# VHH binders against Mechanosensory abnormality protein 6 (mec-6): the designs that were tried, part 1

Every score and structure here is a prediction.

Target 1, 343 residues: Mechanosensory abnormality protein 6 (mec-6), of Caenorhabditis elegans (o01811)
Amino acid sequence: DLNKRVYNHTPGPCRVLTDNYKGTAGMTYVESQKRVYITLGYGRAHDLKTKTGIAFYKTNRTDGRSQQEMYDLIEMTINWNGYEYKKEFIPTGIDSYSSSNGRVLLYVINAHPNHQCIHFFQIVESSKLNHRKAICDPSFSSLQDIAVVGPDRLFVTNMAAFGRGWAQILEFSLQTGQGAVYYYDGSKLSTAASSLIAPTGIGYDAKRRILYVGSMIRESIFAYKVAKDTTLELLYEMMLLTSPIGVFVESKTGDIWIAAHPVIHESAWHYTHPENQNIHSPSQILRIRIQEEGNSWVTTEPYANDGATISASSSVVFTDEQMLIGSSFGRLLHCDLTHSYIT
Below, numbering starts at 1 at the first letter of every chain, in headers, positions and changes, except where a header shows other numbers; Kabat numbers aren't used for antibody chains.
F, E and O stand for the ipSAE by ESMFold2-Fast, ESMFold2 and OpenDDE, each averaged over both directions (binder to target, target to binder). V2 = 0.75 x the mean of E and O + 0.25 x the DockQ between their complexes.
[cut] marks letters that were taken out.
Atom coordinates printed by the task and the answers are left out, and those that the model quotes come from them; centres of patches stay.

## First folded at step 1 (VHH)

Design d05
Fold by OpenDDE, look of step 5:
Structure d05 (fold): chain B 343 residues (1-343), chain A 124 residues (1-124)
Amino acid sequence: as target 1 above (343 residues)
Amino acid sequence: QVQLQESGGGLVQPGSSLRLSCAASGFTFSSYWMHWVRQAPGKGPEWVSSISSDSSYTNYATSVKGRFSISRDNPSKTLYLQMNSLRPEDSAVYYCARETYSSGSEDYYGMDVRGQGTQVTVSS
């Protein structure tokens, strides 16, 4: 894609939320709380000297907040309950489970090179998390994202055998298919899918029991049927002609929102030089609407940017006519789609 | 049907030990956090101990910490509570409970299933 160009367009007014954080790797929407929880570890995961943590954005726009307050993030305080490696917490992928009574659990990938684990948190106060446990496994080499399918039941993507560096680049170049999707059933970790080429974002449609797994290198989304026994059956592949990084499934519609890197070589360059503020990479948001009849879908592009506003989009959330776009090394954007044709 | 059955209670002297068991059936035991709670006459329920699905995490009430030990055997679907250095104030009906993730903010009280309980009486 050496000659591929990206032209800027927005679905509506977009603005930068707080600029106090760099690198928003993952987001999850909690409907019961009207909050988007955001991980702030992606920059650190790539050796940037940035602050890490978990924050949330309040999506309710009718709560009497000032204009400025509407775009503020609130950091969560974590009670680690004596967890030994709390200082090595680099949160990236995140998903949540909401109970009918409003109890919320957060499941977070720690992307630390020496402690790639899945962390379990419980929200106990408005801005406080209790650490419950961590699942670590030698097979975790490049964890990317999480899809929760039940309480303490989740799928995670492992992108590559190598975590980073030239070895990983070579692995991608050779397309050796060393990626995997792992499943945790609340007690055991198992391999749900293997021999995948650079799996990245993952999202789950609970209504249809479909798991969507992005493949960065293959430039596709794979749709898996999740059986009652939680085994995966490949249904079909959706070719995107772009590199999916983040995947979000809208609960109301089943629409699949994708944060992608439309020019992968520029993104690769950016990832190898994240400290250079003059290096940018394009961002792209896609929406895929699955048709009710047959195996068809409609793909739209609500957002694209050449890197001037947001570089290397990493995550996306859509709710209540609002779209949040995370980036690997920089800005978090909020877009108002109230008057957009897409809604 | 989902069922929990506690056993192992009894009358013991202060300083003694008891081991409670809870047999689970009707659900995937290994997938659930489990808890022990107790209720003394005239008092409300009191959380005692919790254990994660894979036993990687345990927690205890301050009143029993260092004396009680929670464990589980997932293959046999059994929850245990080893109670050492028992005190009169430990006297209560002890219940094992399955954690429910739809019960609210109190994880140790958010329980959808519990047994009939087993009586523990500590008296000289």
Scores: ipSAE 0.029, ipTM 0.343, lowest interface PAE 5.8, mean pLDDT 89
Fold by ESMFold2, look of step 5:
Structure d05 (fold): chain B 343 residues (1-343), chain A 124 residues (1-124)
Amino acid sequence: as target 1 above (343 residues)
Amino acid sequence: QVQLQESGGGLVQPGSSLRLSCAASGFTFSSYWMHWVRQAPGKGPEWVSSISSDSSYTNYATSVKGRFSISRDNPSKTLYLQMNSLRPEDSAVYYCARETYSSGSEDYYGMDVRGQGTQVTVSS
């Protein structure tokens, strides 16, 4: 939509897809539709004035659209089917499932401070969502992200036992392990991993049955084997030396894309003062290719910015030599990747 | 070991009702979407109906909508298809299937059919 050139660590043409929402926090790619779905308005959970919603970007750039239409976002309309707390919806973490009968499902975290829930949607018609249900367990204090492993079967990260305030500051300062990964099996919620330190982004490699979970405070990605009974076995830890926030796994290659905050204290300051234009958090995108599982991997950095162009990158999608970068409180970027040594 | 066993078929007259059952074992039944498919002699498989893990959503082929009803009982690991107002064109072997995972690759995905099916024959 907005046609601005973006300066980055390694030059390539980038543009702003939208600046109309305070936050473009989560994204998921639906290959069968060639669409990236984006959650909009996360800043409302931090007292910013913004509309909330869900939109999609069409990734096929050869479908006959004009240059003006090529970068449009299409906003979804939501049929809430009488859900009582629809006005409290602040979408953030998102993932999808494409059923064998052509049905596409979306699973979305509500980040509202008083309504931490997982919302289950079905995509109907071209641009409409039907709300199916919400799960709002009392243990949900700071839900971050979702990884889908089957229809209505998902893992979700809960970052800390305390959602805000001095208690959470103390929890992070002591590096206490009160974060968790929960598993929903289609009917019951259970704890899949406990005593985790600030888990954030989560992504699933279906071919290898490996679940990747970021730890903001440890600056690492943990790899878990997902057993047939869906229990998790820790395989290894990849030290990143940067705080992972969003995780995207390429379905074909298994390559892991990370949206990260390289300076954790600037990120923390940005989150407490999200409207202040003088307070930015650097944005970084990493790509990890596993060479030997558990022993070696190659990390490249397709994007880095000091925060002036995009602050606090929170999500990433790569497909068809295109990269989208979402942010916690700001704009959505699109980049064409023209330098193969970065990708 | 994943196992699906269909039952409840038979020979009936047009306008009759039948209820098909599918007993499941060897997997966490409550975590999977389930389907009914049917196959008449000399024809390819035809999708009939689907149901979500918690029964919150159901869907039907146009040819059976309003006449067939899919349901499930997760504690007993059983899938059902209530078939009302049966017609001769409903004659087929009926199979239940569980939803397979989408990998997002060029590999095939779809419905996992494991049982022998149950024959439904509607004739005057």
Scores: ipSAE 0.000, ipTM 0.353, lowest interface PAE 11.2, mean pLDDT 83

## First folded at step 4 (VHH)

Design u08
Fold by OpenDDE, look of step 7:
Structure u08 (fold): chain B 343 residues (1-343), chain A 120 residues (1-120)
Amino acid sequence: as target 1 above (343 residues)
Amino acid sequence: QVQLQESGGGLVQAGGSLRLSCAASGFTFSSYWMGWYRQAPGKEREFVATISSDSYTYYADSVKGRFTISRDNAKNTVYLQMNSLKPEDTAVYYCARETYSSGYYGMDVWGQGTQVTVSS
């Protein structure tokens, strides 16, 4: 596995949307708004100097904007409503809830080492957020991603007992299974799944009521049936032979998109030396189409990069024949898909 | 006193147009999302459209492309332009102020409603 290589290929024309932030780690697509919300500045969690916040990309390509304007990011203004630790906001995982009356809520993981919390935001204007509350718990040691299943009802992944550094690397090497999925029901936290090996990305298929949880070390995705009482039943495990970091589920098709680290040791090195621009980690995007009848699927690889263009892909969104790829410490990439990979 | 008052309803033929207005008073209008809902006889009240303070809009699928919600914050008024009306659009239309509580969006202030009737 030490000799594993990645060969560069793209699904169509790609471009860098931004290189101004040390991290575009998390993304969520809000269909009703035709916006992708992006978390900015994850690198601050690793002592990089960068602005943090939330921005959005408009996916609409026919709204009369110029070609240049089509790729602009708009930063959200946050009203923190007196929140004491607003300066310690380092957003990473993000998801959203859209109500039937058009309201949108954003749920964001704060990756700050001393304030790993879940933040709740309300969109009050097109580019303004109100902070509602933050939920913190001693069990939050390495929060990674979030999947919303209802208003203020969500699953979050906690990857490891250790938050970062060599201790975490050792933990992963030993495969001790100290990861978990927690559930918040709007009032309290509970453990939905435990004894997981480095759970990372999480995505929810609302139509099928299936929760997908990536395992970085097992190089697989677990599919759970979400019961009406929000308990999880393991259905099956999909082996990927790569390390999933971000998980995105298409609402229309149910297809699963995965942002992965195909060379885990290079990823580890990158995460321990994020300040060094000469150290990078390969990126990989997978698309998985699940067949209607159950445990069969087709996997394709729309994108791969040796790290020169985008290092350590961490999130992915696909909509309207375009793909966005986020990374932990660097660029946000946009690609137009010109090929059909899954029929 | 917080109050919403709808106007502009009436009888119209299929394919016709109506413009509803909702006048707000007793609160800071520009600070709230405003919405339109409708209730047909024997049916539940359903969402039609909503608009943010800066005029970001959302629509129900059934009215998308035909209805336009807008607002004038200086006049404390929200509007609903209804074009290409269908008999299925027949209902009492209500204006509402939106609020959020306990993880759910809701409406805490309602108008009395205005009747819209679309004849075939």
Scores: ipSAE 0.023, ipTM 0.348, lowest interface PAE 5.3, mean pLDDT 91
Fold by ESMFold2, look of step 7:
Structure u08 (fold): chain B 343 residues (1-343), chain A 120 residues (1-120)
Amino acid sequence: as target 1 above (343 residues)
Amino acid sequence: QVQLQESGGGLVQAGGSLRLSCAASGFTFSSYWMGWYRQAPGKEREFVATISSDSYTYYADSVKGRFTISRDNAKNTVYLQMNSLKPEDTAVYYCARETYSSGYYGMDVWGQGTQVTVSS
């Protein structure tokens, strides 16, 4: 019976890209650069000792690197431009904007308990970030993820009214719907959707103008139409029967990749005791292909693990027949997709 | 209703300077990145410079150190100060608004263009 067990499988050969950080929580793919950017060190927000930062993985397999260099991460250097709270930066949710002129912008959630903010960066030179500004708002209590819909135009999810601790646990138990999606229009922040139950991952299908928002407690993905004025119209709910944490939308196909926690109570224990090596949360990656919008879709499961290899998967990227899996407190995995039956 | 109108082009000698202006109307100017592009005869339109609502800038390599993009949000105007002009800078210069277009990222509104000609 598959209801309460996770049967391990992979889409092809997998390897650890890094185990040197407590958390590889967020990722974004920048196609123009053939790079996946990864946020590092989310465990710091839960009092684990770890470095924090941003790195990238080069997806181009034919760029002349040796076999052992093929899987290296390259850490970014951040020019903070005098930003006072740089030591309180715990990067998590991340997304990007690329222009045809080669300019790339990164938008990063700071998950620091006392400085929940959205940080705006320009990528400069090969591996440097220039900090532009931070948007911090009193309503930011539990920021989770970002979806970019234009330069400096963002949707962000805020999971709960209480940022952590006992009050947040009660909030989830009562399912009071204190989560929100906020919209930043390039100058002002507004509420795009309110009274949501534990919104988490968020992903945008630019071709169809559909915003997908995960709900951890409802174990569902909500699909919203993004109007010209950027207001959101709820289209439908896809019930997953697993807790979505990260959402990635393939730009070419519109396929939806989801990093999920299939056993919510084990996930809850892991988040409250991230230092305990005996506490694992299963990791699951789903791929959803829409057949008829709102009516039918096909779901496959390219990856599942009982938590021994990777615990609490939180993000996923697929590109160039490669899949990366990030986790809240642990390692970063890379898999080649070599099994055609998973496509 | 969204409109961009360039001005300030003309004929100048190599080494000279020009200042282009672009007046914007019909949208919330202060919320958008604005940019300058150029197109020489027989060539593809190419990027020159762009500026965010909070005045962070990005330049093409060919113009760094010679051109300066700026904006005045109160006047809904973006500027391009072009110094040390070279004959290779000869082109029609276009002002553009950078935003999402439904389904795609990129420039969704263009001005009519202004001719810049740099002699000898």
Scores: ipSAE 0.446, ipTM 0.775, lowest interface PAE 2.8, mean pLDDT 85

## First folded at step 7 (VHH)

Design y01 (from u08 with Y104R)
Fold by OpenDDE, look of step 8:
Structure y01 (fold): chain B 343 residues (1-343), chain A 120 residues (1-120)
Amino acid sequence: as target 1 above (343 residues)
Amino acid sequence: QVQLQESGGGLVQAGGSLRLSCAASGFTFSSYWMGWYRQAPGKEREFVATISSDSYTYYADSVKGRFTISRDNAKNTVYLQMNSLKPEDTAVYYCARETYSSGRYGMDVWGQGTQVTVSS
């Protein structure tokens, strides 16, 4: 893709929510709370000097807040309950579970080089999390994203044998297929899929019981049927002609939203020089609507940027005609996309 | 000066077709959503169609399948192709520029309008 060029376009007004965290790796939407929870760890995971944590954005536009307040991020306070390695918490991938009784749990990938783990949190107050537990395994070398399919039941992607740097880039270039999807059933970790080439974002359609796994190098999304026993069956591969990083499944429609790196070599360069502000990578958001038959789809491109506004998009959430776009080492954007007033 | 100017209106028989044009000036046309509205005598102005900077289109239910909105950014012009016209489509048609303010989309620039009359 050496000659690939990305042209800027946006379906509506966009603004920068924050540029202070040098990266927003993951986002999850909790419908019952009308909140998007955002992890602030990608920068730190790549040795940038920045604050880490979890924040949330309120999606409600009619709650009486001022225009300024409407775009505020609120940081969560974490009660670690005596967890020993709390200082080594670099949150990236995130998903959530909402129980019928109103309990909300957050499941978070910790991308710390020495403590790659899955962390379990419970929301106990408006802006407070209680740490429940952490699941760690030697097989965790490059955890990327997480998809929750039940209470304390989840899939996670592990991209590669190497965690970061040029070695990882080389691994990707060679397409050695050292990636995997792991499953945690509430008590035990198992391998759900193996020999994958650079699996990245992961999203779950609960209605159809379909797990979507992005492959950065193959420039594709793999669709897996999740059986009742939580085994995976590959259904089909969707070619994207871009590198998916973040995957979000819209609960209402089943639409798949993808944050991608349309120019992979520029992305690689950006990831190896994240401290250099003059180096950027283009961003791209795709929307895929799966047809009723389940094996056909329509792809649209709601957003593209050459990297000047947002570099290396890494996550996306869409709800109520709002789109949030996270980036690897920079800005978090908010965009308004459609016209709900139009009937 | 920001300006929109409609053209192409006229008298047409039921089942006929018209193509409206709206020429924009005084602003970066390609950066804005553009739309068409109409107002019949004694009725409120109503939405007809809108088109994004990326050519995403939205239509009122009453015109879906019959009207097509398009744009030419090189000419700073938005169009409304109206097919299968009905007497109920009789109205003054207005071109408008969309804007975003206070968490909502709206229209901030309007043309003078062009009369469309569909006879039975």
Scores: ipSAE 0.000, ipTM 0.271, lowest interface PAE 11.3, mean pLDDT 90
Fold by ESMFold2, look of step 8:
Structure y01 (fold): chain B 343 residues (1-343), chain A 120 residues (1-120)
Amino acid sequence: as target 1 above (343 residues)
Amino acid sequence: QVQLQESGGGLVQAGGSLRLSCAASGFTFSSYWMGWYRQAPGKEREFVATISSDSYTYYADSVKGRFTISRDNAKNTVYLQMNSLKPEDTAVYYCARETYSSGRYGMDVWGQGTQVTVSS
């Protein structure tokens, strides 16, 4: 629908957490630390000048910080441990594993067009990351997102054969089915699902053992049962009629949050001209509560913007009555939730 | 069938050393984090050390500098070298395979345990 309209809506008061990076594309919530980790600088994958890195936002409102400090981001220092390709690091998709002993691992997709890899980190000393290793495979052409199902056990989405530019846009218009979900089992990489059309965001409900995979072109979320041997069984498709980019699953409720692009041709134009501040793509956040698996669910829209405030929303986290929205090339937004129907 | 068997426990005097072993079978050992936990009488099981498939280690503060975890993927075995032992290290020591779970300690398979007793 070429004349689709977007009507601005917020769940409560919102503010900009940062506007200093060309991209705040990925986020993960670490409950044990009460932190949201954010990847910074995705625009570098599209030849924009920007700093890249990882930062966190502290979600605890009662930890003694002043009102002016409550919204600060803290940038992580990375100990690369001699890794040769550290200058080719453009972090995007991110997820985490927390153990009861306080150990926290981060798994980060590198979106660098010439160095598509999965990077393995451990968080140390509050704000330091120790690099453990990188997994790089020739099949990685456009890695998008990652879902952790155990320590060093993860699913990743590879969206298309081309990693960026007009070739990627043509691939999507032809719906060639070159996307895949890969599985890393702690030592070996394998294909978990193949011939997918533009898989993007991915999220895992550990309690129900359901993996949700967005398809940008089909405008849908696919739900897969994760078997004990980690093979995937397609359960059903939730048609959204909007392009899902990021997926966040609440661990307590199983509710599914979607960062979406409701007007796909405006998203395509924004991605091909990210340097042009007059080219916007609308941003939309959906929340889905499943009533009956495969048959019924309730969808609400906590946030929508025509692109003027935040363009091309790519990630979302909800926790502690707070919602954070990341974007492909711009701002990181924080909103307080004041309506009880979405909490 | 997944199995973990600990060995090497016993009685030692304070200041002494002991080496625990855990033999694993029934799964792809090299794909998993492996850990050691312990349980003193009347207390909950507590974390001691864990090691990744690529030999990255993490220790509880109470044992850091005294205990060393290691693994031999060719022998499907994880080890715990315990030096400078103290009476408070007295416990049953368990080997475990780590996974993501809402269960205790994020572990899905446990060994039967081996007793370590440190006397003054």
Scores: ipSAE 0.428, ipTM 0.768, lowest interface PAE 3.0, mean pLDDT 86

